# Ledger of designs, part 35: VH-VL binders against Stromal cell-derived factor 2-like protein (SDF2)

Target 1, 181 residues: Stromal cell-derived factor 2-like protein (SDF2), of Arabidopsis thaliana (Mouse-ear cress) (q93ze8)
Amino acid sequence: VEITYGSAIKLMHEKTKFRLHSHDVPYGSGSGQQSVTGFPGVVDSNSYWIVKPVPGTTEKQGDAVKSGATIRLQHMKTRKWLHSHLHASPISGNLEVSCFGDDTNSDTGDHWKLIIEGSGKTWKQDQRVRLQHIDTSGYLHSHDKKYQRIAGGQQEVCGIREKKADNIWLAAEGVYLPLNE
Key: E = the ipSAE of ESMFold2; O = the ipSAE of ESMFold2 at other seeds; V2 = 0.75 times the mean of E and O plus 0.25 times the DockQ between their complexes.

## First folded at step 21 (VH-VL; framework fv_acimtamig)

Design j1 (from q4 with heavy chain E107Q; at its last fold request DockQ between E and O 0.91; V2 from the best seeds 0.76)
Fold by ESMFold2, fold request of step 22:
Structure j1 (fold): chain C 181 residues (1-181), chain A 120 residues (1-120), chain B 106 residues (1-106)
Amino acid sequence: as target 1 above (181 residues)
Amino acid sequence: QVQLVQSGAEVKKPGESLKVSCKASGYTFTDYYMHWVRQAPGQGLEWMGIINPDSGYTSYAQKFQGRVTMTRDTSTSTVYMELSSLRSEDTAVYYCARDSRNVGWYQDYWGQGTLVTVSS
Amino acid sequence: SYVLTQPSSVSVAPGQTATISCGGHNIGSKSVHWYQQRPGQSPVLVIYYDSDRPSGIPERFSGSNSGNTATLTISGTQAMDEADYYCQVWDYSYDVFGGGTKLTVL
């Protein structure tokens, strides 16, 4: 099934099977921005991300997301945007990935380029993709490095500028908005 | 062979601006961040900021906010640092320095340095 | 903001071990990098991530980091090791250098 703008999806890290997760708990290392982690459970209301276009573009709800598109991902429960910036991530010292802003406040730190692995032209469920942050050029990344005091053994999510197997994500579970035709 | 070649020494008056270039070669220019670090005569190293040459995105040390601008030209593999409203305390050697691969937050290669002297 | 403290100078005899400290609050939780700057030259990375050596740096250079102190150790110190040495961390969004230590080999 096609991923369309307006769909609320879970993003599963291919290697670890953890889902991209956030909640209203800021990083405690001085950034103050909302934490983003990998969550081990499949049933998790904090793992839904709404696919949104960049403001001022022609894409609308229900349109397919093309390879190479710049998109935003809004955390459904907190309404904040998946974000990155030039700040060290808490465990590995890579690029910090956070949630920032709200429904009316978004900046270029919320912009991600969709890169479809292989020759696909539009984003589909279970397709291998990377998300490259526009400002930092970091790929959304996770790995088997866990926070010790966070319930459920949640994993670090960060940005890394080099393509690696740990930058591959799949749109797994979700509420998929029907394709416009 | 990685090289960072900077523009030549400059003499400036207070209130003017300086602009230093740093041409990179021997690696993929857009794959690595570039730092700017300065060193006043007889003093230690002072970080000024960082640029992503791929996007042009920058982050500056608070001390230089509003006075520093870092830019790049990907067609020439060159980064630039401009410092405005110069004062005598801005007399320093200015270095460009490449970050490591995969964002190590350290400087693995340094340019030769550019001496900028601010005097009347 | 975050401060790194280094002694202003260290003197050693040739062949002896030099130790250069870098103090900071909870620096053991940070990755510490070290640079050598010979007179009139650009800095050169000699240690990164506390203890890793770049290619071409002699094995007599080593590093450690725990608690509130990171240490650069130069065993079998040679006259060519006479230089200024800087420790550095990345603190959130800022690069922080120590004040530098002049190593004199007598």
Scores: ipSAE 0.715, ipTM 0.890, lowest interface PAE 1.4, mean pLDDT 92
Fold by ESMFold2 at other seeds, look of step 21:
Structure j1 (fold): chain C 181 residues (1-181), chain A 120 residues (1-120), chain B 106 residues (1-106)
Amino acid sequence: as target 1 above (181 residues)
Amino acid sequence: QVQLVQSGAEVKKPGESLKVSCKASGYTFTDYYMHWVRQAPGQGLEWMGIINPDSGYTSYAQKFQGRVTMTRDTSTSTVYMELSSLRSEDTAVYYCARDSRNVGWYQDYWGQGTLVTVSS
Amino acid sequence: SYVLTQPSSVSVAPGQTATISCGGHNIGSKSVHWYQQRPGQSPVLVIYYDSDRPSGIPERFSGSNSGNTATLTISGTQAMDEADYYCQVWDYSYDVFGGGTKLTVL
């Protein structure tokens, strides 16, 4: 199944099977921005992300997402954008990944390059991908390092500049809009 | 091996701008963040900001926000730091310093320094 | 903003052990890095992540960090170790340096 702009998807970390998650709980120190974590549960309304183009491009709802495209990921429930910047992440001291902005406020810290592993010209369900942050050059990353006081043992999500096995993600469950054509 | 070679010493007047270059060699320029740190005569080290040479993205110390601009030229593997509205207290040696490869937030290699003197 | 405090000077006899402190509130929760600056030269990294030593730095340099104090230790101190020493942390989004310690070997 093709991933199109406007689709609302879960992003599963390949190694740990945790889904990219956020909710209105800010990081305790540092930026104070909305936290982003890996969530272990299969059923979680806070793990849906809407695939959006960057402003000023010609891509429209229902268009395929091409390899190498720069995209934004909007957290469905809070409407904030998946974001990164030159701030230390809480557990590992890597790049902090947060949710920031709203429907009318987005900046380049919300821009991610889609990198499709292997052959493939467009993004499809269960395809191995990386998301590289434009400003920091960090790859969206997670690992088996958990917050001790968060219910369900949620994992740190951060940015790492080096390609590693732990920065591979798959589009899993979601509402996939039909491809334009 | 890794080298960071900076532009030569400068003498400036208050109100002018300075621009220091830092040419990197011996490594992949776009793989490492670059810091700028200054040291006033007889004083300690003061961080000014950081640039990602891959994207050109920057983050500045609050003290210098609005006065400092960091840029790069990937074709020459060179980072630039410009400081505007100079005052006598800006007299210092200015260093470029490379961050570690995996975002270690420490400076593993330093340039030779550029003395900038601001005199009335 | 976050402050790192170092003694202005430390004196040690040749061959003895020198210790240079770096004080900060809850510094034990941070990663501390140390730089050596010899007269007329640029800083050189000697310790990172509290206790790790870069290639080419002698084994007599070591570091520790707990509570409110990080420490650089130089065993078997030599005349060439006479320099200024700075501690540094990355405090979430910016570098903080200590004020520096002049080590005198006499």
Scores: ipSAE 0.745, ipTM 0.902, lowest interface PAE 1.2, mean pLDDT 93
ESMFold2, look of step 21: ipSAE 0.712; ipTM 0.893
ESMFold2 (binder alone), look of step 21: mean pLDDT 94; pTM 0.956
ESMFold2, fold request of step 22: ipSAE 0.710, 0.672; ipTM 0.891, 0.876
ESMFold2 (binder alone), fold request of step 22: mean pLDDT 94, 94, 94; pTM 0.956, 0.956, 0.956
ESMFold2 at other seeds, fold request of step 22: ipSAE 0.685, 0.699, 0.704; ipTM 0.879, 0.882, 0.889

Design j2 (from q4 with light chain D95N; at its last look DockQ between E and O 0.92; V2 from the best seeds 0.76)
Fold by ESMFold2, look of step 21:
Structure j2 (fold): chain C 181 residues (1-181), chain A 120 residues (1-120), chain B 106 residues (1-106)
Amino acid sequence: as target 1 above (181 residues)
Amino acid sequence: QVQLVQSGAEVKKPGESLKVSCKASGYTFTDYYMHWVRQAPGQGLEWMGIINPDSGYTSYAQKFQGRVTMTRDTSTSTVYMELSSLRSEDTAVYYCARDSRNVGWYEDYWGQGTLVTVSS
Amino acid sequence: SYVLTQPSSVSVAPGQTATISCGGHNIGSKSVHWYQQRPGQSPVLVIYYDSDRPSGIPERFSGSNSGNTATLTISGTQAMDEADYYCQVWDYSYNVFGGGTKLTVL
């Protein structure tokens, strides 16, 4: 199944099987922006992300997402954008990944390059991909480092500048908008 | 092997702008953030800001917000720092310094420094 | 506005051990880096992540960090170690340097 603009998907961290998650709870330190974590393998309504194009481009709902495209990921329940910036992440001191903005407010900190591992030309379900942040050049990353207090059992999501096994993600469960044409 | 070579010393008057260059060699220029740090005569180190040479994205220390601009030219592997509306207290040696590959938030290699003197 | 506090100077006899402190609120939860600056020269990284040495830095340089104090230790201090030493952390989005410590070998 093709991932299209408008689809609402879960992103699963390949090595740990945790899904990219957020909710309306800010980081207690750092930026104070909405927290982003990895959530363990149960069904979770806060793990859905809507695939959106960057404003001012010609991509429409139902278009396939090409390898190398710059995209935004909107958290379905809170409407905030997956975001990164030059702040230290809470546990490991890497690049902080947060949610920021709303339906009408987005900036370049919300822009991610889709990198498909292997020879694929368009993004498909269960395909190994990386998301590289445009402003920081950090890859969306997670690892087996867990919060103990405020988000117990959830793992840190951050950005790092090197390709590693721990920055591979798969589009897993979702509501996939049918491909145009 | 890693080298950061900065432009030469300058003398400026109050109200003018300075622009210092820092040419990188011996590594992949776009893989590492670059810091700018200054040191007034007889004083300590003062951080000014950071640039991602890959994207051109910057973040500045609050003290310099609105006066400092950092840019780069990837074709020459060079970063630039411009400081406007100079005052006598801006007299300092200005350093470029490279961050680590994995975003270590420290300065692993430093340029030779550029002395800028703002006449009183 | 995180603050790092260093003594302004430290004196040590040749061959003895020098210690340079860097104080900060809960600095033990942060990664501390150290720079050496000889007169008229650029800073040089001597310790990163509290206790790691870059390639080419002698083993007599070591570091520790716990509680509210990080420490740079130079064993077997030599005349060439006479320099200013700065501690540094990254505090969320800002690079913070200590005020510097002048090490005198006499």
Scores: ipSAE 0.732, ipTM 0.899, lowest interface PAE 1.3, mean pLDDT 92
Fold by ESMFold2 at other seeds, look of step 21:
Structure j2 (fold): chain C 181 residues (1-181), chain A 120 residues (1-120), chain B 106 residues (1-106)
Amino acid sequence: as target 1 above (181 residues)
Amino acid sequence: QVQLVQSGAEVKKPGESLKVSCKASGYTFTDYYMHWVRQAPGQGLEWMGIINPDSGYTSYAQKFQGRVTMTRDTSTSTVYMELSSLRSEDTAVYYCARDSRNVGWYEDYWGQGTLVTVSS
Amino acid sequence: SYVLTQPSSVSVAPGQTATISCGGHNIGSKSVHWYQQRPGQSPVLVIYYDSDRPSGIPERFSGSNSGNTATLTISGTQAMDEADYYCQVWDYSYNVFGGGTKLTVL
């Protein structure tokens, strides 16, 4: 199944099977922005991300997302954008990944390049992909480093500038908008 | 062999701008962040900011926000730091310094330094 | 803004152990890095992440960090170790250096 602009999807970390998650709980250290974590369960309303184009482009709902495209990911419940910047992440001291902004406020810190592993030309469900942050060049990354009391066994999500097995993600569950073509 | 080679010493007047270059060699230029740090005569190290040479994205120390601009030219593997509205207090040696490959938020290799003197 | 405090100077006899402190509120929760600057030279990284040594730094350089104090320790201090030493952390979105400590070997 094609991932199109406007689709609301869960992103599963390939190695740990945790889904990208956020809610209105700020980091206690670092930026103080809304936290982003890996969540262990598949049933979680806070793991939906809406695929959006970068402002000022001609992409519309139902268009396929091409390999190498720059996209934004909006957290469905809180309307904030998946974001990164030059702050140390709370556990590992890597690049902090957070949620920032709202429906009307977005900046370049919300821009991610979609990198499809292998020969795929458009983004499809269960395809191995990386998300590389435009400003920091960090790949969206997770690992088995868990928050203790503050996140109930949820995993740290951060940015790493080096390609590693731990920055592979798959589009898993979601509401996939039909392809326009 | 990692090298960071900076432009030569400069003498400036108050109100002018300075622009220091830092040419990198011996590694993949766009894989590492670059810091700028200055040191006034007889004083300690003062961080000015950081640039991602891959994207050109920057973050500046609050003290220099609005006066400092960091840029790069990937074709020459060179970073630049420009400081405007110079004052005598800006007299210092200016260093470029490389961050680690997996961003560690420390400076593993330093340029030779560029003395900038601001004198009326 | 976050502040790191170092003593202005430390003096040791050759062959003795030098300790250079770096004070900061809850510095034990941060990663501390140390630089050596010999007269007329650029700084050189000697310790990172509290206690790790870059290749080429002698084993007599060590570091620790807990509570409100990080410490650089130089055992068997030599005349060539006479330099200024700076501690550094990354705090929030910015790099913070201590004021520097002049190590004198006499």
Scores: ipSAE 0.686, ipTM 0.887, lowest interface PAE 1.5, mean pLDDT 92
ESMFold2 (binder alone), look of step 21: mean pLDDT 95; pTM 0.959

Design j3 (from q4 with heavy chain R101K; at its last look DockQ between E and O 0.92; V2 from the best seeds 0.75)
Fold by ESMFold2, look of step 21:
Structure j3 (fold): chain C 181 residues (1-181), chain A 120 residues (1-120), chain B 106 residues (1-106)
Amino acid sequence: as target 1 above (181 residues)
Amino acid sequence: QVQLVQSGAEVKKPGESLKVSCKASGYTFTDYYMHWVRQAPGQGLEWMGIINPDSGYTSYAQKFQGRVTMTRDTSTSTVYMELSSLRSEDTAVYYCARDSKNVGWYEDYWGQGTLVTVSS
Amino acid sequence: SYVLTQPSSVSVAPGQTATISCGGHNIGSKSVHWYQQRPGQSPVLVIYYDSDRPSGIPERFSGSNSGNTATLTISGTQAMDEADYYCQVWDYSYDVFGGGTKLTVL
C-alpha cells in the first residue's frame, strides 16, 4: 500500500513500537509549543498525521510520495504541523520536536525530507524510513527515555543529526488515499 | 586536523558593513553547525548567532537581529558573517566556532579570530 | 535573557587548587561548558557537559554543577594555566557566556 498525499497515518518507531503522538499540551521548559511524544498504545486518536506537500509545489492529493521528497505532517486532531528548531529537547537536550502553526500558518520549520531506507522509489506502508528536518538537518528520533509527570509513560521524541537505529519509522495504521491513476 | 581559517584584520568607519569569512577543513563541512562569537577589547565572549551550513538556516542573538547576516558556500566550505551599520562599539575580534557533531550546544573548535576596528 | 555570573579574577600559588565559579538560576539543570583563553589566543574547550574532558585536556581539570553554581577546578595549577576562563550554556535557543575569570598563577 502506497502512502499518498492526503493520507492519514500513524508513524511507528521501529525499535520501541511507540507511535508518534501529540495533543494540546505545551512543553513546560522548551519553546512552549505543543508537545510531541511517543505513545505506547496502538489505539490512539492523537497519533494520526496527514501527509501534505510543501506549499507552492505541484504535488496533489493522491500522488505518491517519492523518496527524497520534502513533506509536511499535520497533526489530524489539532491541525498543527510537525515542527523542529534550535531548542534543546526536554529530556536528552537534543533538537526539540514540536507542533506549530495551523491550517493557514506554516513555515520552513515544518519541512521534512522523506528518506526511504533501501532502494524503494515511493513511500509504502511498513517501509523503513527516516524523516530529516530541512532547517536543522536533524532526523526524527525517539528512544527509551520516558516522561514521569506530564505525559507519563510516553517517550521523548527529538531530532538528532546522526543516523541511528532509533530514527527509523514505519507508516503503520492509517486511512490511505488511493493512488492517482 | 580540524581547521577554521578566518579572513584578515579590517579597519572600518562607522556606518559601513563588515564581512568576515571562515574556511573549514579537515571534516565534513555540512555535518556541523557554525557559531559566530565576538570579543570587544578587554571584554568577554558575546554570541552572535548560528548557521546550519547544510540548509543555510540561521538563528541570531536578539541584540544583532536586523544587523547580522550569516551565509555559507558549500563549494568552498566557507561561512560568512556580515554586520551592517557599524559603530565604534562593534570594534572586536570576531570568531567562528564549530558546534559538536551531534548538536552538543558547545564550541569544540575555534577560528584564529579576525580583528575589526571601527574608528570615527 | 539568562545570565551567568563569574568572579572577575582568581589567584592561586603554583601547585595549589584553583576553583572558578559560574552562577546562574538553576544552572544545575543545564549542561555547562568551559573554555580557556590564553593571552592573544582563541578560546579552547576544556570541559563540556559539566564534567567531561576533551581528548588532550589533563585530568587536573575537572568540573561540577549543582543547584545555582557550576565550578571549574584545576588541581596542581601550573603557570601555563594562567588564562581567562569562560563558562557557557545553551539557554533555549541562545548561547550564553559568563563574563570571564582571569586566573593568575603567582
Scores: ipSAE 0.670, ipTM 0.882, lowest interface PAE 1.7, mean pLDDT 92
Fold by ESMFold2 at other seeds, look of step 21:
Structure j3 (fold): chain C 181 residues (1-181), chain A 120 residues (1-120), chain B 106 residues (1-106)
Amino acid sequence: as target 1 above (181 residues)
Amino acid sequence: QVQLVQSGAEVKKPGESLKVSCKASGYTFTDYYMHWVRQAPGQGLEWMGIINPDSGYTSYAQKFQGRVTMTRDTSTSTVYMELSSLRSEDTAVYYCARDSKNVGWYEDYWGQGTLVTVSS
Amino acid sequence: SYVLTQPSSVSVAPGQTATISCGGHNIGSKSVHWYQQRPGQSPVLVIYYDSDRPSGIPERFSGSNSGNTATLTISGTQAMDEADYYCQVWDYSYDVFGGGTKLTVL
């Protein structure tokens, strides 16, 4: 199944099977921005992300997402954008990944390059991909480092500049908007 | 061999601007963040900010916000630091320093330093 | 704004062990890095992540970090170790250096 702009998807961390998650709880020891974590369960309404183009580009709802495209990921429930910046992540001290902004406020800290592993030309469900942050050059990453209090049992999500097995993600469950073609 | 070669010493007057260059060699320029750190005569190290040479994205120490601008030229593997509205207190040796590859938030290699003297 | 506190100076006899402290609130939860600066020279990284040594740094340099104090330890001190030493952390989004410690080998 093709991932199109407008699709609402869960992103599963390949190695741990945790889904990219956020909710209206800020980092307590970090930037104060909305926390982003890996969630252990499959059933979770806070793990849906809407695939959006960068403003000012020609991509529209229903278009396929090409390898190498710069995209934004909007958290469905809170409407904030998946975001990163030069700020230490709470557990590992890597790049912090957060949610920031709203429907009318987005900046370059919300921009991610889609990198499809292998020969794929467009993004499809269950395809191995990386998301590289434009401003920081960090790859969206997770690992078996868990929060104790806030989001207990959830994994840290962060950015790192090196390609690792732990920055491979799959589009899993979702509402996949039909391809325009 | 990692090398960071900075531009030469400068003498400036208050109110002018300085621009120091830092040319990187011996590694992939866009894979590492670059810090700028200064040291006033007889004093300690003072962090000024950081740039991602890959994107040009910057973050500055609060003290210098509004006066400092960091840029890069990927075709020459060079970072630049500009400091405007100079004061005598800006007299210092200015260093570029490379962050570790996987964002370690420490400076693993340093340039030779550029002495900038601000005097009337 | 996060502050790192170092003693202004430390003196040791050749062959003895030098310890240089770096104080900070809850510094044990942060990664501490150490730099050596000889007169007229650029700083050189000697310890990172509390206790790791870069290639080319002698094993007599070691580090630790717990509670409110990080420590750089130089065993078997040599005259060439006479320099200024700075601790450093990354505090959220800012690089923070200690004030520096002058090590004198007498």
Scores: ipSAE 0.714, ipTM 0.895, lowest interface PAE 1.4, mean pLDDT 93
ESMFold2 (binder alone), look of step 21: mean pLDDT 95; pTM 0.961

Design j4 (from q4 with light chain Y92F; at its last look DockQ between E and O 0.96; V2 from the best seeds 0.77)
Fold by ESMFold2, look of step 21:
Structure j4 (fold): chain C 181 residues (1-181), chain A 120 residues (1-120), chain B 106 residues (1-106)
Amino acid sequence: as target 1 above (181 residues)
Amino acid sequence: QVQLVQSGAEVKKPGESLKVSCKASGYTFTDYYMHWVRQAPGQGLEWMGIINPDSGYTSYAQKFQGRVTMTRDTSTSTVYMELSSLRSEDTAVYYCARDSRNVGWYEDYWGQGTLVTVSS
Amino acid sequence: SYVLTQPSSVSVAPGQTATISCGGHNIGSKSVHWYQQRPGQSPVLVIYYDSDRPSGIPERFSGSNSGNTATLTISGTQAMDEADYYCQVWDFSYDVFGGGTKLTVL
């Protein structure tokens, strides 16, 4: 099924099967912004992300997301945007990935380029994709490094500048809005 | 192999601005962040900021916020650092320095430095 | 802002072991990098991530980091090792350098 703007989806890390997750717990160091982690379970209300276009573009709800498009991902429960910047991530010292802003406050740190692996023209469920942050050029990444205290058992999510197996994500569970005519 | 070649020495007066260039070669320019670090005569190293040459995104040390601007030209593989409202204490050697491939937050290769003298 | 403290100078006899300290609050929780700067030259990375050596740096250079102190160690110190040495960490979103240590080999 097509991923469309307005869809609320879970993003599964291909290698570990953890889902991209956030909640209203700030990082204890670094930016102090809302933490973003990988969550091991399938049942988790904090793993839903709404696919949104960049402000000022002509894309609307129900439009397909084209390969190479710049998008935003809004955390459904907290309304903050998936974000990155030039701060060291808490465990590995890579690029910190956080949630930032709100419904009316978004900046270029919320912008991610969708890269579809292979020859696909639009984003579909089960497609292997990468999300490359526009400002930092880091790929959304996760690995088997787990938090001990703040989000015990959850994986670090960070950005790295190299394509690796660990920055492949799949659209998993969600409410997928039908394509526009 | 990796080279960072900076523009030549400059002499400036207080209140003027400086602009130093740093031309990269021997690697993929947009794959690595670039730092700027200065060193006053006989003094230590002072970090000024960092730029992502791919996007042009920057982050500056608080001391220089509002006075420093870092830019790049991907067609010439060149990073620029401009410092405005110069004071005598801005007399220093200015270095560009490359970060590691992924992002290591250390400077693995350094330019030769550009001496800027600010005097009345 | 985070502060790194180094001694202004260290002197050692040729062939002996030099140690250069870098003090900082909880520096053991950070990755420490070290640079050598000879007079009139640009800094050169000699240690990164506390203890790793870049290619071309002699094995007599080593590093450690624990508690509130990181240390650069040069065994079998030679006259060519006379230089200024700087420690550095990335603290949140800022590079922080120590004040530098002038190593003299007598």
Scores: ipSAE 0.708, ipTM 0.894, lowest interface PAE 1.5, mean pLDDT 93
Fold by ESMFold2 at other seeds, look of step 21:
Parts: structure tokens; sequence; C-alpha cells
Structure j4 (fold): chain C 181 residues (1-181), chain A 120 residues (1-120), chain B 106 residues (1-106)
């Protein structure tokens, strides 16, 4: 199924099967921005991300997301944007990935290039993709390093400038809005 | 062979601006962040900021915010550092220095340095 | 802002072990990098991530980091090791350098 702008999706890390997760708990050390982690459970209301275009573009709800498009991902429950910057991540010292802003406040740190592995022209469910941050050039990445304080151990999510197997994500569960065309 | 070749020494007057270039070779220019670090005569190393040559995105040390601008030209594999409103205390050797391929937050290769003297 | 403290100088006899300290609050939780700068030259990375050596750096250079102190150790010190040595961390979003230590080989 086609991923369209306005769809609310879970992003599953291919190797670990953890879903991209956030909630209104800031990083304790670091930027102080809202934390982003990998969550092991399939049933989790904090793992939904709304696919949004960059402001000032003509893309609208129901349009397909083309390979190479610059997008934003809004955390459904907190309305903050998936974000990155030149800050060290808490565990690995890579690029910090956080949630920032709100419905009316967004900047270029919220902009991600969608890279579809293979020859696909538009984003579809269960397709292997990478998300490359525009400002830092870091790929959205996760690994088996876990936060010690969180019960059950949520995984660090960070940015890595090198292409690696651990920066492959799949659109998994979600509400996929019908294609306009 | 990784090389960072900087522009030549400069003499400036207070109130002027300086612009130092750093030409990279021997690696993929846009894969590595670039730091700028200066060293006043007889003093230690002072970090000025970092640029992502891929996007042009920058982050500056608070001390230099508002006076420093870092840019790049990907067609020439060159980064630039401009420092405005120069004062005598800006007399220093200015270095460009490459970060690691991923994100190491350390400087693995350094340019030869550019001496900038600010005198009336 | 985060501060790294180094002794201003260290003197050792040739062939002996030199130890250069880098003090910082909870520095053991950070990755420490070390640079050598010979007179009139650019800095050269000699240790990164506390204890790793770049290719071409002799095994007699080693590093450790625990608690509030990181340490650069040079065993079998040679006259060519006479230089200034800087420790460095990335503190959140900023590079922080120590003040430097002049190593003198007598």
Amino acid sequence: as target 1 above (181 residues)
Amino acid sequence: QVQLVQSGAEVKKPGESLKVSCKASGYTFTDYYMHWVRQAPGQGLEWMGIINPDSGYTSYAQKFQGRVTMTRDTSTSTVYMELSSLRSEDTAVYYCARDSRNVGWYEDYWGQGTLVTVSS
Amino acid sequence: SYVLTQPSSVSVAPGQTATISCGGHNIGSKSVHWYQQRPGQSPVLVIYYDSDRPSGIPERFSGSNSGNTATLTISGTQAMDEADYYCQVWDFSYDVFGGGTKLTVL
C-alpha cells in the first residue's frame, strides 16, 4: 500500500523490529528536547508518525511520497516533529534525534529526505527506506544499545552519516490515507 | 592522501574582516564535517565552529556567534571561515580540521594553519 | 561551560614513562581525544575515544579515562615526543580543549 501525505504510520527498524517511538519526556543530558527511542511493542500509541510535506510546497494530503522527497514526520500524540541537529546522542555519541516544535513551529532540523532502496518511485508499506536528515546528512539509525533506566529497555535512535544496515526502516502498521490519483 | 591546504597568511586592521579558505583533497569532501580552530600566539587551541559541507549547515561556538560565518563550495571542495569586526585579540593561527567519516567529534586531519595578524 | 584542566608542563627523562593528566567533572563518561603539537606545526591526533590509536601512532602512546581524570601515557619516551599535548572532548554541541601540557624530555 502507498504511503501518502497525512498517513499516520509506525516506522519499524528492519534489523531489531523496534518501532520509532517518542513521548513527552525530554533527554536528561543533552539538548533537553523530547526523547526519541526504539520501542519493542507492536501495540503502542506513541509510535505513530504523521507524514507531512515541508511548508511552502504544493504536496497535499493523499499525494504519494516520491523517492527523494523532503518530508517531515510529526509525532501523533505530542504534535512535535522528528528532528536532528549537531548534538551528541546520549548513548553512542552519534547525532542526536529528538522531537521539536509543535503544530505552528518547525524549522529545517525537521526535514528528512526519503530514500527508497531499489528502483521504486513512490513510498509503499514494507518497502526498505532510509531517512536522511537534510541539515546533518545523518541517516535515521538504531541499534541494540538500550537506555538503562527504561523498563524493558528502549533502544537509542540516532543519526549516522554512513549508510549501514541499521538505518533501514519500514512503514509498518498505520492508517494509510487513500491515494488522491 | 588526505590534504587540507589553507590560504596564505594575512595582515588585517581592526574593524576589517578576514576570510580563510581550506581546500580538501584525497577524500569525499561532503562525507566529513569540518571544524575551525584557532590558536593565539603562545596560547592553546580554541574551537570556533563546525560545518557540514554536504548541506552547508553550521554550528558556532557561542563566543563567535554573530561574527563568524562558515561556508563551502562543493564544486571546489573548499570550506571558508569569515570573521568580522576584527580586533587585536583575533591575531591567531586559524586551522581547518576534518571530523571522522561518521560522527566522532574529534579532528583527525588538520590544515597547515593560516596566520592572521590584526594590527593598526 | 565544561572545563578540561591539564598541568602546564611535565618533564621526563628519556626512556621513562610520561603521564599527562586531563581533569574534568565526570570525564569518565565522555570520549577523550588527544593531540600532539610540535613547535611550529599543526596538531596531530594521537589518541581518540580514550584509548584508540590512529594508524601510524606508536604503541608506546596509550590512553585511559575513568572517574574525573583521563590520562595520556607515553612509555619509553623519546626526544621526538617533546611537544605540547592537548586533551579534547565534545561536550554536547561544543569542542572543548584542555589548556595544553608541554612535555619536556631531558
Scores: ipSAE 0.699, ipTM 0.891, lowest interface PAE 1.5, mean pLDDT 92
ESMFold2 (binder alone), look of step 21: mean pLDDT 95; pTM 0.961

